# Ledger of designs, part 3: VHH binders against Putative asparagine synthetase [glutamine-hydrolyzing] 2

Target 1, 228 residues: Putative asparagine synthetase [glutamine-hydrolyzing] 2, of Methanocaldococcus jannaschii (q58456r2to229)
Amino acid sequence: CGINGIIRFGKEVIKEEINKMNKAIKHRGPDDEGIFIYNFKNYSIGLGHVRLAILDLSEKGHQPMGYNVDEDKIIYRDDELDRADIIIVYNGEIYNYLELKEKFNLETETGTDTEVILKLYNKLGFDCVKEFNGMWAFCIFDKKKGLIFCSRDRLGVKPFYYYWDGNEFIFSSELKGILAVKEINKKENINKDAVELYFALGFIPSPYSIYKNTFKLEARQNLIFDLD

## First folded at step 4 (VHH)

Design g04 (from h04 with S33Y; framework vhh_8h5u_2)
Fold by ESMFold2-Fast, scan of step 4:
Structure g04 (fold): chain B 228 residues (1-228), chain A 120 residues (1-120)
Amino acid sequence: as target 1 above (228 residues)
Amino acid sequence: EVQVVESGGGLVQPGGSLRLSCAASGFTFSDWYYAMGWYRQAPGNQHERVAIITSGGSTNYPDSVKGRFTISRDNAKNTGYLQMNSLKSEDTAVYYCAKDYYDSLFEDYWGQGTQVTVSS
């Protein structure tokens, strides 16, 4: 699987932008794709996902996936995501999701670890990641709280890159996803410190990338973005 | 689609010289965000980096080839080069040119490689 997103203040995110990002990383997930767009007075959000079907081979594994808390219902169709309170794009596998389902007495309807993540986030907030045993990169949009919650697994197995310039936050499983919608590859945008580190170490260590304002989310790192 | 074609290998006696070429298509070597490198693999051995060059012209070499090998680019021809002097039998390997994506040592080989044999 692969994940993509844009959170922007001012100009609206349009579906075409997220479609370009999904196309750029289609090799990660050829089986399915999804897009969520949400425009509000102070911010605009797009979330994208490309899926490699593993745990659930039905449409119930589709992402972006939403959870309507009042109805206790999972939403896995793009045109119905406006009904959701919490929406996720997720790349990974939570090995202990069945144990977590039992431990926290979760009622589930999809049979997916994605649903367990959504319901544990609703129950435990950010601390839900302390319960996970697995590999993951995800972005959760909590519509009622007005925040974005991003997380990367403890060993940094699943990739997560992001761009932040004070006006838009763009993330993707691969730098090419960000490049599909943002021309970060101009020469004035080179991070000379990162280039220096590459020649000293043979690689660019987290959180840096070769581009200014563009970073890798580190292993075990959570990022919380307040939208108010 | 990005592609490179390596050429210039062959059989040479110890102490001889060869110039390898890496012709690129689908990208240009003047693109500032790419580093280009030469890697080699001998039978039974792991891949090893022998040279890298950035779009700005900065280079790096391991001690085993430093002073003997020189990496360069010709942006007008969209071609990278490895000049190999004072060749030794232990330089025998298939040589590949590769493109770097910033977060590790080169992981992508874009071409078929070119055989260099230093013998007799």
Scores: ipSAE 0.000, ipTM 0.141, lowest interface PAE 12.9, mean pLDDT 79

Design g05 (from h04 with S104Y; framework vhh_8h5u_2)
Fold by ESMFold2-Fast, scan of step 4:
Structure g05 (fold): chain B 228 residues (1-228), chain A 120 residues (1-120)
Amino acid sequence: as target 1 above (228 residues)
Amino acid sequence: EVQVVESGGGLVQPGGSLRLSCAASGFTFSDWSYAMGWYRQAPGNQHERVAIITSGGSTNYPDSVKGRFTISRDNAKNTGYLQMNSLKSEDTAVYYCAKDYYDYLFEDYWGQGTQVTVSS
C-alpha cells in the first residue's frame, strides 16, 4: 500500500493533484485506488491511497476509509466519505488488532485493522498508538475536531515523507509522490546540508532529506496540525 | 514516461572487468538528481550502496569496492557508468541505478537492474 495527501491553507486542493500522486506510487498498490477531497472555510484537504490486496479483495478494505461516530458506521466508498467524522489513509499492519478489538469491546463490520485504528482513535485520541503492535504510517483527518494526526511506527518500518512550507503540508509514502505535485527537485531546492551529512555519516539522518522543506517523519513520531 | 535502463552486466571470471551503463529517458539527470548512485543486491543479502557521484563530481565508495570500482556520469548523454575492475565472486549481484539516495532506501528503482555474475 501507499498513502498521499495535501493539506493547504488558501488555494483549493483538486482531485487531479491527488490522482497524480497516486499514479506516481501505483507500484505500491496496483489493486485499488481511492481519493477524498474536502474543502472548508480555512483549509482544503486531499487524501489518496493505493492498495496492494493479497488476501482480501473486498471493498471493505478500500481507503481512504471513514468512520461516522453517531451511526457507528464505516464508510469505504469515496463518494460517501463526506458523511464521515474521521477519515484515514493507512499503510501497515497492526498485528494485535483482534486483541485490541476484544480489549476495548469494539464492534466492527469490515474485519480490518484499519477500522480498529479508526475506532480506537475515536475512543483514546492520540494515545491509541500506544496500544499498537505493528508497522504503520497513517494520516487521520478528524473533521469534528478540525485536526490532522499523522503517525509512524516505533521502528520506522513504513515510510512517511512530508513537505511543509508554512502554507501547505504534502505527504507521501515516497518522495516521488510529493514530486508529482511540487517541484522540490530543482537545483536551488537541494538541501546541501543533508547531502553533506550523507558524505560524513554514510546516511541522511531523520528528519532530513535531499530537498529543502522536505522531511522524513521519524520513527515513533506523531505530527498534529490544528486546522482551526 | 520516466525510465532508467541498466545494462552491461554478464558473466565474467574473477579478476575480470565490466562496465555498467545507466541510461535515463523521460527526464534529465540535471532535473532529477543531485547525486546518482549504483546499488546492488545479492541473493539472501540486503541492498548495499556501491558508488555515488554528486552533480559537482564528488564520489564515495564503501571499502569493499574502493580502488576497484569507478563511478562517472555524462550529463549530455543522460548516462551514468560504473567501471568495475578486479572483480571478485563476492561482487555477484543484481546492480541498480538510482537517481538519488531515497530511491535506493525504498527500493524505488526505475529499472530492472543488470545481473553481474563473477564465476569460473
Scores: ipSAE 0.000, ipTM 0.133, lowest interface PAE 15.7, mean pLDDT 79

Design g06 (from h04 with Y102W; framework vhh_8h5u_2)
Fold by ESMFold2-Fast, scan of step 4:
Structure g06 (fold): chain B 228 residues (1-228), chain A 120 residues (1-120)
Amino acid sequence: as target 1 above (228 residues)
Amino acid sequence: EVQVVESGGGLVQPGGSLRLSCAASGFTFSDWSYAMGWYRQAPGNQHERVAIITSGGSTNYPDSVKGRFTISRDNAKNTGYLQMNSLKSEDTAVYYCAKDYWDSLFEDYWGQGTQVTVSS
């Protein structure tokens, strides 16, 4: 799978932008894709997902996935996501999700670890990640609290890149996803320090990437973005 | 600390074989995402991806090495491999191991590299 998103202050995010990001990383998940757009007075949000289906190509695994707290209902259809209170795009696997379902007495309807993440976030907030045993990169949009919560697993297995310039936060599983919408001049905007580190060390250490204003979310790191 | 260490490089004659290893520490290969890949860089040449393997066992190779190189993974030994057969002088490069194939050539390579030299 692969995840994409844009959080922008001022100008609206349009579906076409998220579609471009999904297309740029389609090789991660050719079997399914989804898009969510939300506009509010002070901000605009777009979330995208591309899915790799191995055993089950059911609609219940579709993302972006939402949770309506009052109805205790999972929403997995793009055109119905406006009814959700909490929306996620997620790439990973939580190995202990069945144990967490039992430990926290969760009732689930999809059989997915994605649903367990949504419901544990609702119950525990940010501390939900302390319970997870697995690999993940995700972005949660909490409409009720007006915030974005991004997380990367403790070992940094799943990739998470982001761009931040003070007005626009763009994230993707791959740098090419971000480049699909920023139209960054690759030559002029190369982070020369990251390139020098690559030649000196044989790798580019987190949090750096080859482009200016663009970073890797570090292993075990959470990013919380207050929209209000 | 999460890292990988490449080894197995060396000097070999054209037509020879080498097996590269990528040893993981601070994590296990069963925890890797969907892919593990091998990349190479030679002085004066462009960087290049040479092999990729997904969790499901799917592999991909560029035409330059297809049929000669084989990528594999041994989760029990926490090690990935690149078997290189019928080596050519053009294969001379430093070889790097990366945890995720979706990383571009200038993204995150977790290893320091291992030198492969094929004498003409």
Scores: ipSAE 0.000, ipTM 0.126, lowest interface PAE 13.6, mean pLDDT 78

Design g07 (from h04 with D31E D103E; framework vhh_8h5u_2)
Fold by ESMFold2-Fast, scan of step 4:
Structure g07 (fold): chain B 228 residues (1-228), chain A 120 residues (1-120)
Amino acid sequence: as target 1 above (228 residues)
Amino acid sequence: EVQVVESGGGLVQPGGSLRLSCAASGFTFSEWSYAMGWYRQAPGNQHERVAIITSGGSTNYPDSVKGRFTISRDNAKNTGYLQMNSLKSEDTAVYYCAKDYYESLFEDYWGQGTQVTVSS
């Protein structure tokens, strides 16, 4: 699987931009793809997902996936995501999701670990990640609270890159996903300090990348954007 | 499919020169995302980075080769080069060309390499 997104202040995110990101990382998930676009006052959001279906191709595993809290209903159809209060794009596996379902008395309708993440986020907030045993990279848009919550697993197994310039936050499982919509690779955008660190240390240390304003989300780290 | 093919290695006497070439397919050097580098590995040693050139032509070298090696690229021919002068026996290694994405530098080389031997 692979995840993509754009959070922009000012100009609207259009579906074509997320589609370009999904195409750039389609090798991560050729079996399914989804797109969500949301525009509100001073911000615009696009979320994308490409899915690799190893076991089954159930539509209930489709992403982006939403949760409507008042109706206690999961939404896994792109055209209905506007009804969701919490929307996620997620790449990973939560090994203990069935145990968490029992521990927190969750009623689930999809049978997916994705739904367990959504419902635990609703119940525990950011602390939900403390309960997870697995590997993950995800972005949650909490429409009701007006925030973005991104998380990467404790060992940094699943990749998460992001670009931030003060006006837009762009994330992807791969740098090429960001490159599909932002020319981070122009000569003026090379991070000279990161190149120097690479030659000094033999690697570019987290959170840096070779491009300016472009970073890796560190292992065990959460990133929270307040949209208000 | 992204691929590079190294060539130009061989046997040379100490103090001699060689020019290595890296022909790329599946991507273009004119795209700013394609910084490229040359790396080497001698038997029993760890990998060493010997040169990098960014999409815009900026270069960087470790002290071990600085002043002796020059990296360049020809975007129109989609080919990169390493000019090696004043070669020393310590330069003996297999030389690899890689598209310089930070992840690929930890794991894999994009090409099969070309042998450089500095002897006698």
Scores: ipSAE 0.000, ipTM 0.124, lowest interface PAE 13.7, mean pLDDT 78

Design g08 (from h04 with S55Y; framework vhh_8h5u_2)
Fold by ESMFold2-Fast, scan of step 4:
Structure g08 (fold): chain B 228 residues (1-228), chain A 120 residues (1-120)
Amino acid sequence: as target 1 above (228 residues)
Amino acid sequence: EVQVVESGGGLVQPGGSLRLSCAASGFTFSDWSYAMGWYRQAPGNQHERVAIITYGGSTNYPDSVKGRFTISRDNAKNTGYLQMNSLKSEDTAVYYCAKDYYDSLFEDYWGQGTQVTVSS
């Protein structure tokens, strides 16, 4: 799978922008694709997902996936996501999701670990990640609270890159996803320190990337944006 | 320097089996952050994905090889494998393994490939 998103202040995110990001990383998930767009007062959000369906192609695994708290319903169709209170794009596998379902007495309708993440976030907030045993990178939009919550697993297995310039937050599983909507690759935007680290170490350590204002989310790290 | 080296190709008759290996050097196999895949290119065709395995061990195959090919990884040996059974003439191609191809920084770390020819 692959995840994509744009959170922008004062200017609308256009569906075509998320579509370009999904196309740029389609090799991660050729089996399914989803897009969510939301505009509200001072911010605009786009979320994208490309899915690699390994065990089955069920529509119940479609993302972005939403949760309507009052109705206790999962929403896995793009045209119905406006009814969700909490929306996620997620790349990963939570190995203990069935144990968490039992431990927290969750009723689920999709059979997915994605649904368990949504429902545990609703119950525990940010502390839900302390319960997870697995590998993940995700972005949760909590519409009711006006918050963005991003998380990467303890070992840093799943990739998460982001761009932040004070006005827009753009994230993707790959740098090429960000490049599809933001020209971060201009010469003046090269992070020469990160390139030098690559030559010295043989890799670029988190949180750095080769482009200025562009970072890797570190292992175990959470990012929380208050949109209001 | 980072390298991947494919081996195990050869000439086999229809119905035969081969096991391909992908050896990594300059990095550990446990550092493959998302997925490792096997890809092939036959004359007249573009590269196509033959098998993929995620870091968590989940696998995916196109219908053309599903049930016949099995991808696996051995992190301790820093090696990936593709077990190919019931080979057909249509499987004739150069086979490549790729590491970190989902990260734009590493997408060019493909090996030289290993030739598989299925013919009597």
Scores: ipSAE 0.000, ipTM 0.149, lowest interface PAE 12.7, mean pLDDT 79

Design g09 (from h04 with L105F F106Y; framework vhh_8h5u_2)
Fold by ESMFold2-Fast, scan of step 4:
Structure g09 (fold): chain B 228 residues (1-228), chain A 120 residues (1-120)
Amino acid sequence: as target 1 above (228 residues)
Amino acid sequence: EVQVVESGGGLVQPGGSLRLSCAASGFTFSDWSYAMGWYRQAPGNQHERVAIITSGGSTNYPDSVKGRFTISRDNAKNTGYLQMNSLKSEDTAVYYCAKDYYDSFYEDYWGQGTQVTVSS
């Protein structure tokens, strides 16, 4: 799987932008694709997902996935996501999701670990990640609280890159996803210090990337972005 | 759209040499945003990087090929090269050319590759 998103203040995010990001990382998940767009007075959000199905492709595993808290209902169709209170794009596997379902007395309708993440976030907030055993990278949009919550697993197995310039936050499983909508690769935007580290070490150490204003979310790190 | 075409592979005896070529379209090697790299994959192994060169000409090699392989580029022809000397049986692999985002995962700018076989 692969995840993408844009949170922007001012100019609206359009579906074409998220579609370009999904296309750029389609090799991560050729079996399914989803897009969510949400516009509010002061901000605009787009979330994208590309899915790799291992056993079978179930509609109930589609992402972006939403949770309507009052109705206790999972929403897995793009055109119905406006009804959700909490929306996620997620790449990973939570090995202990069935144990967590039992431990916290969760009722589930999709049979997915994605639903367990949504319901535990609703129950425990940010502390839900303390309960997870697995590998993950995700972005949660919490409409009720007006925030974005991003998380990466303890070992940094699943990739998460982001761009932030004070006006827009753009994230992707791969740098090429960000490049699809933002020309971070102009000569003037090269982080020459990061290039030097790459030649010295064979990799660019977190949180840096080769481009200015562009970072890797570190292993075990959470990022919370307040929309107000 | 990004495309690369690798060529120059073949069968060679141990100790021999080959020069691989990578013709690029959809991007230019003078772009500061990219390194151009050569990668290889032998049966049973994951892809490994064997050489990179930046738009400014800086190069890097792993110890396994350092001193034997030389990467270069011709910006006017938008073509990259890998000169391989003192070839060993361990160098047998399909060789791929890709633009390198330095720390990117799941590179999708792979061409068809070019087979290098080092055998008597």
Scores: ipSAE 0.000, ipTM 0.176, lowest interface PAE 13.0, mean pLDDT 79

Design g10 (from h04 with Y34D S58F; framework vhh_8h5u_2)
Fold by ESMFold2-Fast, scan of step 4:
Order: C-alpha cells, then sequence, then structure tokens
Structure g10 (fold): chain B 228 residues (1-228), chain A 120 residues (1-120)
C-alpha cells in the first residue's frame, strides 16, 4: 500500500492533485485506490491511498477509511467520507490487532486492523500508538478536533515523507508522490547539508532528505498538526 | 527485475585512460532516484568507493582518485560512466557499478564488474 495527502491553507485541494499522487505511487498498490477531499473555512485537505490486496479484495479494506463516532459506523466508500469524524490513510500491519480488539472490548464490522486503529485513536487519542505491535505509517484527520495526526512505527519500516513550507503540508510514502504535485526537485532545492552528511556518513540521517523543506518522519515519531 | 552490465575495462599502461560504462535495465539512474556509484575491489582488499553521483548531480571522490576520475550519468540512455585518466598501477581492480541508497549504508551490486589492469 501507499498513502498520500495535502493539507493546505487558503487555496483548496482538488481531487486531480490527489489523483496525480496516487498515480505516481500506484506500484505500491495496484488493486484499489481512494480519494477524500475536504474544504472547510481556511483549510483544505486531500487524502489518497493505493492498496495492494494479495488474497483479499474485500471492499471493507478500502481507504481512506472513516469512522462516524455517534453512529458507530465505519465508512469505506469515498462518496460517504464527509460523514466521518475521523479519517485515516494507513500503510502497514498491526500484528496484535485481534488482541487489542479483545483488550479494549472493541466491536468491529470490517475485520481490518485499520478499523482497530480508528477506534483505538477515538478511545485513547495519540496514546493509541503505544498499544501497537507492528509496522505502520499513517495519517489521521480528526475533523472534530481540527487536527492531523501522523505516526511512523518504532523501527521506521514503513516510509513516510513530508514537505512543509509553513503553509502547505504534503506527505507521501515516496518522494515521487510529493513530486507529482510540488516541484521540490529543482536544482536550487537540493539540500546541500544533506549531501554533505551523505558523503560523511554514507546515508542521509532522518529527518533529512535530499531536498529542502522535505523530510522523512523519524522512526517512533508522531507529528501533530493543528489546523487552527 | 534488475540487470546491470559493466564494461570498458582492459589493460592499459600507466598514464593511460579508460572509460567504464554501466548499462542498466529494470531501474533508472534518474535525477529523481537514489545515488549511483563506482566501487572497486583489488585482491586482498575490501571494496572501496571511488566515485559517487547524487540525484542532484553532486559528486564525491576519495583523495586517491580525485582529479583523475570523473563520474557521470546519461539518464536518457540509462547508463552510468566512469572516466579514468592518468591511471596508476594501484588503480588495478575489478570495478563495479552500484545503486547507492540515501537512507542505507548498503549498496546494491547487480553486475559481475569489469577488470582494469594498469601495467607496462
Amino acid sequence: as target 1 above (228 residues)
Amino acid sequence: EVQVVESGGGLVQPGGSLRLSCAASGFTFSDWSDAMGWYRQAPGNQHERVAIITSGGFTNYPDSVKGRFTISRDNAKNTGYLQMNSLKSEDTAVYYCAKDYYDSLFEDYWGQGTQVTVSS
């Protein structure tokens, strides 16, 4: 699988932009794709997902996936996501999700670890990641709290790159996803400090990437973005 | 599926020149991907990096070859090159083309290498 998103202040995010990002990383998930667009007051959000399904092509695994808290309903159809309170795009596997379902007395309807993440986030907030055993990269949009919550697993197994310039937050499982909507790859945008570190160390250490204003979310790191 | 073919090696006298080529298929040496480098291994020695070029075109060389070797890429032909000038006997080695990842210390060697011998 692969995840994509744009959070922008001022100009709205359009479906075509997220579609371009999904197209750029389609090799991560050729079996399914989804898009969510939300425009509200002074911010605009787009979330995208591409899914790899080897033996299970159930529509209940579709992402972006939403949770409507009052109705206790999971939303896995793009055209219904406006009804969700919490929306996620997620790439990973939570090995202990069945144990967590039992431990926290969760009732689930999709049979997915994605739903367990949504419901544990609703119950525990940011601390839900302390319960997870697995590999993950995700972005949660909490519409009721007006925030973005991004997380990467303890060992940094699942990739998460983001661009941030003070007004636009763009993330993707791969740098090419960001490149689909933002020309970060111009010569003047090369991060010379990252090049020096690469020559000295043999690799570019987190949080840096080869491009300015573009970073890799560190292992075990959570990023919380207040939309107000 | 990845395939790499190194070529251009041979026997040359001290002070001579050779141009090595690295033809790739199954991946690209684009400016939007990971770095590409040339590495060498002489009998009894560990593999040594002799040239690297980043996605942005920045290059790096160890002091032993700096000013004599030049690395380049032709993304349209999906081919990497190493221009070797003023060759010395200590440059004798098998030369490998490898994909070098920015977030990893490990290089991917997909080819058999090309032998360079500098002697009179």
Scores: ipSAE 0.012, ipTM 0.444, lowest interface PAE 9.3, mean pLDDT 83

Design g11 (from h04 with N60Y; framework vhh_8h5u_2)
Fold by ESMFold2-Fast, scan of step 4:
Structure g11 (fold): chain B 228 residues (1-228), chain A 120 residues (1-120)
Amino acid sequence: as target 1 above (228 residues)
Amino acid sequence: EVQVVESGGGLVQPGGSLRLSCAASGFTFSDWSYAMGWYRQAPGNQHERVAIITSGGSTYYPDSVKGRFTISRDNAKNTGYLQMNSLKSEDTAVYYCAKDYYDSLFEDYWGQGTQVTVSS
């Protein structure tokens, strides 16, 4: 699987932008693709997902996935996501999701670990990640609270890159997802420190990436973006 | 136009030393967009990276030359250097200098190279 998103405080995010991001990382998840767009007074959000169907072969594993708290209903069809209170794009595997379902007395309808994440976030807030054993990178849009919550697993197994320039936050499982919608002149925007680390270590360690204003979300790190 | 001129090669006995120079024109070694490197090619072999120096001054060497070769540069003179100590017969090759991009690690050679022969 692969995840993508744009949070923008100016020009509206359009479906085609998220479609370009999904296309750029299609090799991560050729089995399914989804897009969510939301516009509000001061911000615009797009979320994208490409799926490799491992744990759930049914359409109930589709992402972006939403949860309507009042109706206690999971929404896994793009054209119905406007009804959700909490929406997630997620790449990973929570090994103990069945144990968490029992421990917190969760009723589930999809059989997915994605649904367990959504329902535990609703119950525990940010502290839900303390309960997870697994590998993950995700972005949750909590529409009722007006915030974005991003998380990466304790060992940094699942990738999460983001761009931030003060006006838009763009994230993706791969740098090329960001580059699909943000034109970065390679020569002008090279991160010199990251280049030197690459030659020294043979890889670029978190939080750096090869381009300026573009970072890796570190292992164990959460990022919370207040949309107010 | 961009150009490099290598010099300082020659015949040397095993255990000897040579200092190679790379004079550049049309670009500067302090340009953040690339590293400067030394490469070599012996007859019958593929070209091999010998040493890299980044715009920030960090240096990197393969195990085959580490501890024996030292890369440096003089930005004011726009000249790069390779100090080669404890030379071995296996170091016999034509040596080239080139700018080296991080995402490609290698650019086209612009000079004729300079021959280094290590023979008793």
Scores: ipSAE 0.000, ipTM 0.186, lowest interface PAE 16.1, mean pLDDT 77

Design g12 (from h04 with I52F S55D; framework vhh_8h5u_2)
Fold by ESMFold2-Fast, scan of step 4:
Structure g12 (fold): chain B 228 residues (1-228), chain A 120 residues (1-120)
Amino acid sequence: as target 1 above (228 residues)
Amino acid sequence: EVQVVESGGGLVQPGGSLRLSCAASGFTFSDWSYAMGWYRQAPGNQHERVAFITDGGSTNYPDSVKGRFTISRDNAKNTGYLQMNSLKSEDTAVYYCAKDYYDSLFEDYWGQGTQVTVSS
């Protein structure tokens, strides 16, 4: 699986932009694809997902996935996501999701760990990640609270890259996903310091990448972006 | 369909050897845009690259493992390897195989990992 997104202040996010990002990382998840676009006052959001359906052929695993809190309903169809209060794009596996379902008395309808993440986020907020045993990279859009919550697992197993320039936040499982909508690889945008560190240390230390304004979300790191 | 799956980890005594394998599906190691690397992460630490190999066979290693680790790949089998000799306790970590885009000097795909424990 792969995840993509754009949060922009000003110019609206167009479905075509998220489609380009999904196409750029289609190799991560060729079996299914989803897109969500939301425009509101001073911000615009696009979320994308590509899914690798190894053994689960159920459409209930489709992403982006939403949760409507008042109706206690999961939404896994793109054209119905406007009804959701909390929307997620997620790449990973939560090994203990059935135990968490029982521990927190969650009622679920999809049988997925994705739904458990949504419902536990609703119950515990950001602290939900302290309960997870697994590997993950995700972005949650909490429409009611007007915020973005991104998280990467404790060992940094699942990749998460982002671009931030003060006006738009773009994220992807791969740098090429960001590149599909932002020309971060132009000569003027090379982070010479990061390249020097790579040759000096044998790796580029977090949070840097070889491109300016483009970063890795570190292992165990959460990023919270207040939209209002 | 795209996956990178590591195997070959285990428990070994100091001075011992292990060979890790990285099987790729959904892409090939013969793409000039792709190189592969081995990375490791011990609990509480950030990841570090321990070996890197290009499609053309050029390799790179940090001083901590140079002379002890050897990276190789078999493009016909679409499999990469890390031969680890003279293992030390500080080599204990989860080892990850990543597809790298050579021109970017940055990894874009992480495998699931394989645990290596070096202890007496």
Scores: ipSAE 0.000, ipTM 0.140, lowest interface PAE 15.6, mean pLDDT 79

